# Designs tried in a protein design chat: miniprotein binders against Uncharacterized protein MJ1027. Part 20

Target 1, 377 residues: Uncharacterized protein MJ1027, of Methanocaldococcus jannaschii (q58433)
Amino acid sequence: MLFMKYEGEIAIGPVHPTMLEPHRLRLFIEDEIIKEAELVIGVNYRGIELIMEGLPPEKISILSEKICGICSHIHVWCNVTVTERGCDIEVPERAEYIRAIVEELERLHSHMLLFGHAFEVLGFETMAFRAFMIREPIMQILGEITGGRAQYSCPIIGGIRPRCNIKESKIPALLERLEKFEENLKKLLERTVNDPMIMSRIKDVGVLDKKTAKKLHALGPTARGSGIHSDMRKMGQVPVYDNFEFEEIVFDDGDVFSRLAVRFYECFESVKIIRQGLKDLPNLDKRIYNPNYELKEFKPIDVYNEAQRGQVYYSYGLDENGRVRQVKIRTPTATNLACMEAILPGHHVSDAELIIASCDPCFTCTDRMIVVKENKI
Below, E stands for the ipSAE of ESMFold2; O stands for the ipSAE of OpenDDE; V2 stands for 0.75 times the mean of E and O plus 0.25 times the DockQ between their complexes.

## First folded at step 11 (miniprotein)

Design g6 (from g1 with L29F W33E R71E; at its last look DockQ between E and O 0.02; V2 from the best seeds 0.00; counts 0 for: pae E 12.1 > 1.5, pTM E .685 < .8, placed apart)
Fold by ESMFold2, look of step 11:
Structure g6 (fold): chain B 377 residues (1-377), chain A 94 residues (1-94)
Amino acid sequence: as target 1 above (377 residues)
Amino acid sequence: STVKITVRVETNGKTTRFTYEVKSPRELFEVLERLRELLEEYGAEKLTVTVETDDPELVEFFAEFIEWILEEYGFKEVRITYEGNKLTIRAEKE
């Protein structure tokens, strides 16, 4: 959104004493070539960590308090998992399957949203519209599963909400809608790779080599587009995924095309996971929550999961009074933006917005892209 | 916040009342399991659950689980009414 406007340099001013810091997206150019970039995201997970400090763990999963940056399904899933593992709480298999199905649906709609925005940045308005139309049925499915509530309300300590339980009678229709989505996605991919104007803008552009990606700790599709295996679902970190046959998608060239292609093929893998999960559900135990558990003191433990942007990391413990302590949260956006910041020098300013978008950064409506010219008149 | 839950179970013209005071969302799951025990033990024909709290999101969350449990135990006419901070669920097995 802000990527479509050049507003000139805006003074940052003093650092605000706030939970969220202002975003700074600045390019320093010479003769239309980028010489330096500053890509700083305003979401401060240290502030969110402090807010979570001392809360009862149940408040994270079922309270009405909503905080930007931890309100997505993956974040709630990670939060409940820390307590579940720290307290040795059994989670019904059906609940874990549904947690994964919802996350893969989130991955589908998020990747489609990025494709639409990438096409908009490139000026391919009809392709952007196609991506958004293909996305809409996935959003409808998510709304149906969660009963019109935000998808992040699905996990609870020890299980899932009853409304998120997928009834067997609904499964045939869901499978049919997924098949249609997959067909439309294949067509979108074919149109993309067979359009030389699109390919000329994304192939060999914004190359993040493997050495730089490793040095700066690229995560998710950003890392996998540069030849780095990084998928937490394949590394044994999310046990429910051991039940599904799917592949980690990796490309070697590190260009914008590769980062988008990883996401394109991940959508096909997500469809495979959802299809397998839906077909297995009728054969699973019917329990969706474990009401019989006790919270206990535990020292911080690490939990990893794979969001659409990459690895999400949560760590905390419970003190003797059952309060959350020593919270650490890490997400992929800041490190992936640092990768884009490092590779932007040398590119023409006209490619900047696309390169930045290719790591799928999360921006708020108040973020602005600023182009700064530093050369002599 | 504190949640006050009153369960009225009616069978064979006799009414039995249970009251719970819950101080955390986790304790709501404990009340749900006690509700299951009551339904198994008493075989209720009519049920009224009243939930009073200063947290409307907890009310909605709790109602969701109660409806699910009642449906599993054969209650068909589940009526939910809201009055300020008070939720009332009435169900009949019919």
Scores: ipSAE 0.000, ipTM 0.375, lowest interface PAE 12.1, mean pLDDT 79
Fold by OpenDDE base, look of step 11:
Structure g6 (fold): chain B 377 residues (1-377), chain A 94 residues (1-94)
Amino acid sequence: as target 1 above (377 residues)
Amino acid sequence: STVKITVRVETNGKTTRFTYEVKSPRELFEVLERLRELLEEYGAEKLTVTVETDDPELVEFFAEFIEWILEEYGFKEVRITYEGNKLTIRAEKE
């Protein structure tokens, strides 16, 4: 019996060669059922790390911004934090607040992008339209704050760029936009959860049980969708978040619904964080940058933050010449995709794309999922 | 849902009309980008955007989106009118 191994190669390739995570997923399919999934992670981390090696920390910040088109801010923020901690550089509180605000905005637009994509995969075009439309206000806010839609260039060593300073006069307009966003998000949620066709496609599909999630070291919303607490903001790794009241969203069922739901409800928490941040800003010291820092030699230190996809890790040291050494960068995508690889077997091939999408692989990387269907061997 | 977007741009007494039929989210983004390009290229003094869709909620989303784009490009006095599933947005630069 010639097992027609339909090898569908889902190439999740980076749009940009500097993007960290080219992933190839090979699906072995029998009678439309996935029998085996093979994830090949092209770890381009080494390339970026090598490029950063020996550079001054100011230059690596620029490079870190280019690593990911969707999550550029978190990379820059983590990067500068290494230097700041290693050199004992004081960062003004206002700068940290703005960093957090921008991060939560980045989280919001990224989640909306995922929802749009998920609805496209599901064949719900109208819902996809709605998700993408809801995303635009967030992009506008980001643009107003940072001057850029994708590359914000907000964090610098010692604070933020002056252009990223949120003026008090802009706060009312920002709050109004956030309110509109939240209202629209609520409507989208209501429509989604009340649609039995949508729910049937995402409930009890692609179940990542808690034990498997722990074993494979799931991170962020992927882990939280399986009942695992995983949020660096709540784990004391990002001190500025101690100023905000918000909840870690956790679901227990581990299915596609749960992973999407975590992100959906997390959007409301992000809005809460932003509102609190904006409310506090006028009462903070006006300084946004510490110009009086000295670079010092230090051994590699570990810095964690929570990207939209989960834990981001940066580590490097500075040598006696102020050059970066022993750079290590980790993103949550590799571990989360490995979780999807593990759960794909036994599912119908038509669910594969949705299951993969539910861990939110970097879409700048995934937009090239060419489902190469039928090589009839 | 098919969304029909008509953009009328008036510059120096000249009116240019563009009509787009959007059938997918991708096409929607293309139209939105095109709208931005048009606004940049023509420096429109007056703009009328008409959105026709069978989804009334989409109309509201489009209205908000277009309003923000218009604000970004310095349009003032944005008037939004709803006629069933037809949205008309009129804006003028002072």
Scores: ipSAE 0.031, ipTM 0.480, lowest interface PAE 5.8, mean pLDDT 83
ESMFold2 (binder alone), look of step 11: mean pLDDT 74; pTM 0.703

## First folded at step 12 (miniprotein)

Design h1 (from g3 with T16I T19K; at its last look DockQ between E and O 0.72; V2 from the best seeds 0.00; counts 0 for: pae E 1.8 > 1.5)
Fold by OpenDDE base, look of step 12:
Structure h1 (fold): chain B 377 residues (1-377), chain A 94 residues (1-94)
Amino acid sequence: as target 1 above (377 residues)
Amino acid sequence: STVKITVRVETNGKTIRFKYEVKSPRELLEVLWRLRELLEEYGAEKLTVTVETDDPELVEFFAEFFEWILREYGFKEVRITYEGNKLTIRAEKE
């Protein structure tokens, strides 16, 4: 029985190779059917936590921003939130609104990257090109808000950077770009759902049933694609979201289609949030930063937020010297990949990449093509 | 399908030209990134984009896309010409 070991190195990891090893998925294949999947989690969060230990919270924010190139904002936001809660630091409402707006923009561009990648995997190159181009208005908005730098260093302890303040005069242009994005997204959705070839490749493929998803503690869109309510924004963990009307998108079928659909429809909810945020901004106090805070000693506090991939968790305390202690960081990636690992067996090898992609592993960090080395054992 | 994209940007008396042969959709991201960098950082006065592809649907989409994006960056005059599967877009701010 020629076990063709397809070692697809899906390098799922942060941009800085020195800090985080990419996740690797090994597939054992017999007669083109996956018999076994082995996930090697390379993300040494422990290493990052150790580096953060004993540092001032301001320096930790810099490190957190480097964890993920696509979701840097959410990491920084969670990080500063720990200090803010632990030290009872008031954050201006405008700052929290802008943090949420930037997060939803990050969600949008990240989902568009996934869609483009999924189309590429499916062999629909034209749709992939479309997805990447449709993403561009979001990138423009992010550039205008953050000052055009690839790193969205928006949150700081006590608020946001002055450059990230959204001026009222810019709101109409931002709304116009958002409208164009939404229109194009609707067209893309329509084309996708009406293409029987696309639908046949993603429906009833890579099914993560609700029971298994619960057992394996699936998070974010991966959980929501299996009929599980899992959104920290809706669970009161991120108070600023209480100001916005939006729906948690949940699908029940647990297949690749469902996981992709959750993200597609969630994009429309993100657009709604951004529109509401932008609408409210002119009526909020103009303060964007609270400089009048003192760092205080506190025991580790749990902070949750909802990244594009699911629940992010940050926890640490501050000692008497204002140094971070007992740092814990959890991202949804490892958990969701483990769900894909569990469901891969029994599927055709040609579906493997799509199934894995459907949980949205950080592809920007994966410069490395899945080199399927056919090792004939 | 291979997409050949050539961008010429004129800024403050300097001409920047870059050419990409996009062999996969993902490679387009690099082109878009570079284009954004040029448009946001260097204040382009004139821009010419040439797109060559064998996919007619892509030609049309690229035309629409570049027209839109260039207008968003403040280009008022945008001229689009088609020569078979070759798209040329010329844009000027003034």
Scores: ipSAE 0.471, ipTM 0.831, lowest interface PAE 1.2, mean pLDDT 85
Fold by ESMFold2, look of step 12:
Structure h1 (fold): chain B 377 residues (1-377), chain A 94 residues (1-94)
Amino acid sequence: as target 1 above (377 residues)
Amino acid sequence: STVKITVRVETNGKTIRFKYEVKSPRELLEVLWRLRELLEEYGAEKLTVTVETDDPELVEFFAEFFEWILREYGFKEVRITYEGNKLTIRAEKE
């Protein structure tokens, strides 16, 4: 007798729809158990790299803003840093602090979005509502600093956009608002770990062992949930972070719980970084931009930073005419999805969406209908 | 559970009203996005949020969190009233 195999597909959306195709993770299902998983790479930075070749560096900063609608700041920051380092452009300390503060605020709202999605996938509606509502004050703070949702990308070559400067008079209120956010985050964490129904769905589920994580080059919280130190902020790659006391968060069990726990505790570390940065700002020079820089030829330079999903990598050089050459861009999404591809077989299909969400792909992708196709084997 | 959220924004003699049937928690993101959009474009002198749900636990949750969020948006006077499964939050800038 023939046995029937079902095929499922989860579409994982693009970073920027006009430049990239969504990833697809195909599931081959039999009796509601995942038998095989296959990652079909949709997000490909080759086209974006080609578009950027030969452009002035100011122009590619604008393009990098469009790569990721929810994480545009880190992409612009990496981009301007390549030119700044290659041309020996001095960036005021205040600008570097604000770049880091904005990135950590972006990390907070992105992690909260993932928590809300994970709770929704688990069917815990009140917890999902809580995560999304706790996130909203962070979105408001970001809007106040950056001038709106579309203006999250504050870095420019040599500094930050003037509208992104944080007035000292606003700092006491920002600190109080951050404290209120932290209080509610603690409550959310406590409610999560004290709920045995939630814990039973995330503990010992979707295990990515350290060996497999290393072999597949896992990045970000996906790697740190499997015992791998991978935080570019602690590896000397983002010098401004040397001014802040914070810890790299690492868990060893590699399960969904561990990947989520890394993100929960990273939120507390982000709060610490933002608080320290805000308290230090009044003592820094007021200059936020270096208008007197000169571009010069340089050979490709590698720049790394730590987005909420993990390492972001930019590399390029400038030719003698000030044009960008040899552009390379890498993000953690495809690598982390490959890790999920490796661990999904053997799991019940009802756990698939949660396991995939735990590596923090694009939130909108995981809300799409799973395409299920019946196949004869 | 389905949650019905009605928002009324009053500014410069104008009243803007919209309703959402929130069928899944992530649809709350659309409500919050719409609120921020309206406040950025028009401002608000007064804001009223009405939440109707058959889940009493959600009533308590929305009361707590909308009060916090409206104060984050800059509303100084926030008043909450409860009537069965209906919650009304009234906020004023002044």
Scores: ipSAE 0.627, ipTM 0.891, lowest interface PAE 1.8, mean pLDDT 83
ESMFold2 (binder alone), look of step 12: mean pLDDT 78; pTM 0.762

Design h2 (from g3 with E40M; at its last look DockQ between E and O 0.58; V2 from the best seeds 0.00; counts 0 for: pae E 1.6 > 1.5)
Fold by ESMFold2, look of step 12:
Order: C-alpha cells, then sequence, then structure tokens
Structure h2 (fold): chain B 377 residues (1-377), chain A 94 residues (1-94)
C-alpha cells in the first residue's frame, strides 16, 4: 500500500506572514486512512519567557499582548494580574467588569472565526460567509471600546486604559447591538443543526472519549466536549465572574459536533455575561484605575484564566529592583493538539483538517494582524 | 465560489478604493479588516460596496448582511441596487 504524508501549516484565525513559524502537521496515510499523526505547534514560549526575564512588569504587558494575535487581551489580563496580586494592588471593581466584558467580546469573535473556518474546511461556503459577517459587529464594538489598536489591550496594572471605560450613555445602544448579534447567532445555529449534510460531517466524527481526554489533560472546550468540567471562570480562579449568572457548557460525546456545540453555546453565555456586565456598570463606582500602588518584591505566584481555547497560566515574581523573574507561560494549544494527534489514526484523511480545527489550535497566537492582499488605486 | 468585492470609501474629498477576488470565504476577512481599518482611521462620508457573483443566494446574503454591517458602522442611509449579477450597496452617514 502506498503511504503519503501531508505536510503544511493549518491556520485558524488571524495569520501574520512574519509570524509563520515552522509548524509540523504530518499525517502518515495508507489507502487514505490516517495511520499516524504528528501535530507540533511552532510557537516558542520558552524564548518568549527568556526575553521577558529582567524587564519591568509594564514592559511584560506590552510583550504579552503580542503572544496571541486572536487572544491578546487574556494574555495581558493574566500578566497584569500576576503583578497586582503579588504586590497587593487593589483593582477597582469597574475595571474588573470591563476586563471581563472585553474578554467575553473576544470570546465571541474568536468562536465566530472558528465557525467560519470549520464551515470553510467542510466546503459549506455560504455558512462560512455567514459566520464571518455575523462576527463583524463584535469587531466594531471592540474597536469602539479599545480604539482599534491591535497591540494595545485594555488592562493595565491597577486598572484599565481610560479610553476603554464604557460611557453610560453608550450602554443602551451596546445592548441593542448585542441583541441583534444574538438573533443572528440563533439563526446560524438553527441552520447548522437542521442541515443534514453539515451534521453528517461533524456528528460521531473525531471522537475524544472522556478517559483519553483526562489522560492527556485536555483543556477548554476540547475538554468540555468530552464531558469534563474545566472552565476556570467557574472554578474560582477569576473572581469577577462570580458576579455573573452563566452556565459552564459541557457535552458528553466528544465528537467534532460536541466541541463546536460547546463553543456555540458558550457564545450565548458570553452574551449573557456581557449584558449583565453592561447593565451593572452604571451602579458601580466610577474608578477605573488605582494610581496609589507601589511595586514590591514577591516570589513567583500563579495566575489562571479561561481563554477562548481553555486555561491560560502565567507565573512570575519581582526581584528587589522591581524586575520580572522566573517567567512561565502556558496555553492550552499544545495539550489539545496532542489530544487530536492521539485520535486521528483510523480516520479518513478528508476528516483530518476538521478534526484538528475542532480543538481551535492557536498557531499564530502572538500577532493580531491578518494576511493582507492589497490592490492600490 | 469566486466573489468579486469592490469597496470605495469617500471622506474629506479623498477616495480609497480596493478590489478583492474572494476565492474562498476566508478571504472575506481581508475585505472586512481593510474596511474596518479605513473607517476607524479616517471615517467615511460615503461608502459603496459592489459585489459581483453568479450565485443568487450569495447576492441576497451579501445584500442583507452588508446592510446590517454598514448600519453598525453608523451609516443611516443605505441603498441597494441590482444590475445583472452585480449588487451595489451605497451608504451615507446622513
Amino acid sequence: as target 1 above (377 residues)
Amino acid sequence: STVKITVRVETNGKTTRFTYEVKSPRELLEVLWRLRELLMEYGAEKLTVTVETDDPELVEFFAEFFEWILREYGFKEVRITYEGNKLTIRAEKE
């Protein structure tokens, strides 16, 4: 029997040409059935950790913004939280609410981007177009809140950037725009689940059973699609989320459908969180920043949060000169790819890209820019 | 499917125009990103989106969603016209 290899780069979400590292996505195939898989992400977090050693914590925030092109907010939020907790810096409640609102908006656009990619991989072009267009109003809202600068996230040590403060007068319009997004999300979900051609490609495909998911330490929606409760927002790791009523979304079948369904329903939960946060803002103190903090030496502490793809972990300390030491950064992509690597054997090669995409791997996490084609006047 | 999208943005006497051959749905992201960056940096007095495709469902889809998207950008007067396989959406802030 002839063996064939598939080598290439699988990009989900924004891709910047200068951040295309050599990723190793290799499939060993016999009679179009996958025999073995090698899925290796090319992002060098150890190198990033080394660059951060000895820098002021404010500079670490700038670098962490560039770690993930699609999820930079969560990285900056984790980073400032390490210093805030290590130095006992009080963060205004309003700032924590806005940090969460921005993260949930980022969860919305990231999940929509994955849906569009998944539909594209499946060859359902009209559905992919729908997902990308439904996503656009969320990008508009984010641009209005953050000023549209891709490398500048909302959190700063002790609060949020002043321009990220959400004016009370804008809240009614934001709520209305969110409602319109939710209506279109419902329509997209209904079109998906009521289309037998789509369902036949995603149901009972790429099954990651609960035992394997636990053994390989699956995280985020990948784990929650296999029946594992894993949401750091529900596990007391991100205190601001205790103010919001929302559900951890879990499916049991572990197939591609389940991993996508977790994300679909998480979008509705994100809408609930954002709506609650926006409605609460007028009742909160107006402070968005604590100017009265001093940096102090502290031994490394651990900070966890729930990115769109799962658990994000940051750890470092400050030395006696206020410089960052012993940096450790972990994201869910490597572990979740290992889960997909383990289950790919036995599948037809035509399902490979879909199965890999269903764990939403973050191949270009340090750059928010997309590949650009330009035609000048 | 292949979809040709041309965007023209007019503001303060300046016109910016670009055309994308959207050979896959992912390439729509480039169109939307370019449009968003132009509008956030410069604003717009008038916007014209032209979509050329032979797929009637895509024509209807793009008309519906571009009208929604442009209203989200703050355009209050949005007009849609059809000429053969060409859809034109014209939008003005007033």
Scores: ipSAE 0.628, ipTM 0.880, lowest interface PAE 1.6, mean pLDDT 82
Fold by OpenDDE base, look of step 12:
Structure h2 (fold): chain B 377 residues (1-377), chain A 94 residues (1-94)
Amino acid sequence: as target 1 above (377 residues)
Amino acid sequence: STVKITVRVETNGKTTRFTYEVKSPRELLEVLWRLRELLMEYGAEKLTVTVETDDPELVEFFAEFFEWILREYGFKEVRITYEGNKLTIRAEKE
């Protein structure tokens, strides 16, 4: 029985090799059919939590930003939110609006990365290039808001960095770019859904049924692709989102198509949120940072937000010395990968990469899928 | 298909040049990142992009792609020249 061990190392982890091991998925294949899948979770969240233990909250923010290159904003936002809630720190409304706008921009560019990758996996290179082209205006907007640095570093305790303030004079140009983005996205969608070859590869493939998704506690678009309502923005966990009208996108079929479709349609909702945010900004107080706060002791507080991949969780307390204690961090990646692990058996090996990609493992962290074809004779 | 992309950026009398061999769509992201950094950090006045590929479809795509990107970055004058499988795009900011 020639078990071709397809060790697809999906390196899913933070940029710094010293802190987080990539997740690995091992596939056991017989006659080109996946018989077993083994997920090795390499993310030493415990290591990061231990490093954060006993540090000032300001230093933790720096560490949180380094956890993920694609979703750095959400980590920093969740982190500062714990301190803000625990210490009863008022955050200016404008700062919260900008935090949400930057998050939705991060969601957009992340989803476009996934689409490009999915097209690449499917062998549609030109469409992959188009996805990356469509992504570029979003990257430009993010660069303009955050000052062009690779790391946005937008949230700070008590608000946002001054450089991240969106000037009213820039709003028309931002809106124009969003419109162009939306138009291009619609065209890409039309091309995708009208291509029978693409649709045949993603429909009825990698089905995560609702029951299994619930059992395995799927999160974010992975859960929503299986008909589960799961969005922290809609569940009142992130109050700033109550100011925006948007729809939670849910599909019922649980296949690769559904998971991709959730993200595709979420892009339009993200654009709606950004437009509303930008529209309201000129009418808000100009304050973007509350410098008048005091750190105080508090017991661990739970903070949730909705990253591109799903629910992010941060919890810690502050001791009498203003040091972080009992740090807990959870990301949706491991949970959603476990869902893919569960559904991979029985599928053809050629679908494996696409199925795994459909839960959006962090690709910036996925350097080299080294396909080690170990022919164990 | 391998795509060789060369970017030359001129800013205040300084010229920066970089070349990438793109073997997959994902590798284009590195080119875009570097291009974005240069354009956002230094404010380029003139830019030349050369694309060499053996795939004619990719030549047309990259012509469209870079024209669009450069226009988004504020380049108003964009000139495209084709020499077989070699594409040259010259752009200037007013």
Scores: ipSAE 0.601, ipTM 0.871, lowest interface PAE 0.9, mean pLDDT 86
ESMFold2 (binder alone), look of step 12: mean pLDDT 76; pTM 0.744

Design h3 (from g3 with S1R R71E; at its last look DockQ between E and O 0.77; V2 from the best seeds 0.00; counts 0 for: pae E 2.0 > 1.5)
Fold by ESMFold2, look of step 12:
Structure h3 (fold): chain B 377 residues (1-377), chain A 94 residues (1-94)
Amino acid sequence: as target 1 above (377 residues)
Amino acid sequence: RTVKITVRVETNGKTTRFTYEVKSPRELLEVLWRLRELLEEYGAEKLTVTVETDDPELVEFFAEFFEWILEEYGFKEVRITYEGNKLTIRAEKE
């Protein structure tokens, strides 16, 4: 028998002007069945970490914002938290509430973006349009809170920017707008689960079993779709979340449906968190910023938070001159892509894009390309 | 199947207009991004969105959703007009 090797390539992840390049997932295909998948790591935070070395911590926030256009808030929040904990800086409770509210709004718009992309990949155009339009009110609310920039930055060392303070007079309207969003989210979910054509494409497809997910260290909704409890918000790493009643969403089947279902139900939990946060704000102290802090030398400390895609990790210290040292940044994308790499063999190529998308690898930030090569040996 | 979306923003006698032929749902994100950018820059007095499509489901969808998102942008007087395969949504701050 003559052995033939086929391959395709998908470019995944943000493109930056420095040494940072998108990930590539190479598919080796025979008779339209994926035989092998190979993840070529392109996005390596080493370049960004090197650029950050020796900068003042305020400058790190600016660079952190640029790492991801969809999740800039969580990166800035992680950065300020490293310095705040390392320098023992008190952060007003109101500021921590607003940081969480903005993060949950970011989780909403990011999950809606993924739903629209998944529907587009599946060819359900009207559902994709619905997801993108339902997302728009969340983008408007974020713009109102953060000052209207596409790449918003709310946290600053010691608090939040004054522009990000949520006026109590605005809260009733924000709650009403959140209710309208929740109503449309329920309708989208109902349309999805009650459509046999949609369900046939996502149920029992791209199964990541719990054992493999643990072995490969799956994170975020990718892990929680495979039965793994993995939410940093529930593990004491983000103390402000102890003030909110919400559930960690976990599914056991590990299929594309499960990874999407985790995200759908997380949106409802995000709505619960935002609603509770907004209702609590009038009863909190008015301070949103602590101007009376000093930077001091500290050895690297670890900060964890839960982005939409999963765990985000920041670590650095400050030297005697107030400059950051030993910067380490980790996000879940490469790890979760490795999980998809492991499960792709055996699937038809027509499912590849959906399976890869189901771990939310930030496709909207980078052009995607499949390259198929034929090799005769 | 192509959806054509034309947006006109009018403030202080200045008019900005753009048209997108939306060939895939992802291109709607560009329309929404540009609309948001224009509204942030100008704070429109009048807004007109025109949607041309042969798909009746999309006509109903865009009518409902543009009404919603224009209210989110602060417009209060939203008027919807149908002309064959053309949907026109007009909104004013007053």
Scores: ipSAE 0.567, ipTM 0.863, lowest interface PAE 2.0, mean pLDDT 83
Fold by OpenDDE base, look of step 12:
Structure h3 (fold): chain B 377 residues (1-377), chain A 94 residues (1-94)
Amino acid sequence: as target 1 above (377 residues)
Amino acid sequence: RTVKITVRVETNGKTTRFTYEVKSPRELLEVLWRLRELLEEYGAEKLTVTVETDDPELVEFFAEFFEWILEEYGFKEVRITYEGNKLTIRAEKE
């Protein structure tokens, strides 16, 4: 039995190769059917946690921003939230609003990256180009808010950086860009769902049933694509979201289509959140940073937020010297990849990349799908 | 299918030029990133984009694509010229 070891190393890992090993998925294939999938989790979160141990919380934020190039904002936000809660630091409402707006913008551009990648995998290059085109206005908005730097570094302990303050005069232009984005997204959706070739490749493929998803503790859109309610924004874990009206998008079928659909429709909800946030901003207090805080000793506190991929968890305490202790960080990536690992067997090899992509592994980190050569063993 | 994209940006009398060979849709992201960097950091007054591709569908796409992007970046005068499989877009900020 010639096991063609298609070692597709999907390097799923943070941008800095020195700190985090990419996740690798090994596929064992027989007669073009995946017989076994092996996920090697390379992300040494323990390494990052160890580096953070004993550092001041301000330095940890810098490190957290480097964990993921696509979801840097959520990491920084979670990180500062631990200190803020542990030290009873009041964060101005305006700062929390802007944190949420930037997060939803990050969600939007990340989902558009995934759509572009999915279309590329499917062989629809023009659709991939369109997805990237549609993404560009979001990148422009993010650039304007954060000062044009690739790293948004918006949250700080006690609020946000002054450069990230959204001026009222900019709101109309931002709303116009969001409207254009939404219109283009609707067109893209319509083209996608009305293309039988696309739909045939994603429906009933890579099914993660609800039972298995629960068993494996799927998170975020991966869980929601299997009919599981899983959104920290809706679970009261991120209080600022209580100010916004939006829906948790859930699909029941658990296939590639469902996982993609969750993200597609979630984009519209993100736009709704951003619009509401921008609408409310002029009525909020102008304060964006609380400088009047003292770091205090506290025992580790659990903080949850909802990244584009699902639940993010940060926990640490501060000692008497204001140093971080007992750092724990958990991202949804490993858990969701494990779900894909579980469902890959029995599928045709040609569907493997799409199935894996449907849980949104960090592709900025996955530069090297090294198609390792067919070693005919 | 290879797409060769050349971007020329003029800012305060300085000209910056870069060329990318895009072999996949994902590689377009690098072009966009570099374009954003140039436009946001240096405030481009004039921009010329040249796209060379053997795929006529892509020619039309990139014409639409760059026209749209340049408009979003505040370029009001966008001129598109076609020479076979070569697209040239010229844009100026007022």
Scores: ipSAE 0.408, ipTM 0.806, lowest interface PAE 1.4, mean pLDDT 85
ESMFold2 (binder alone), look of step 12: mean pLDDT 72; pTM 0.678

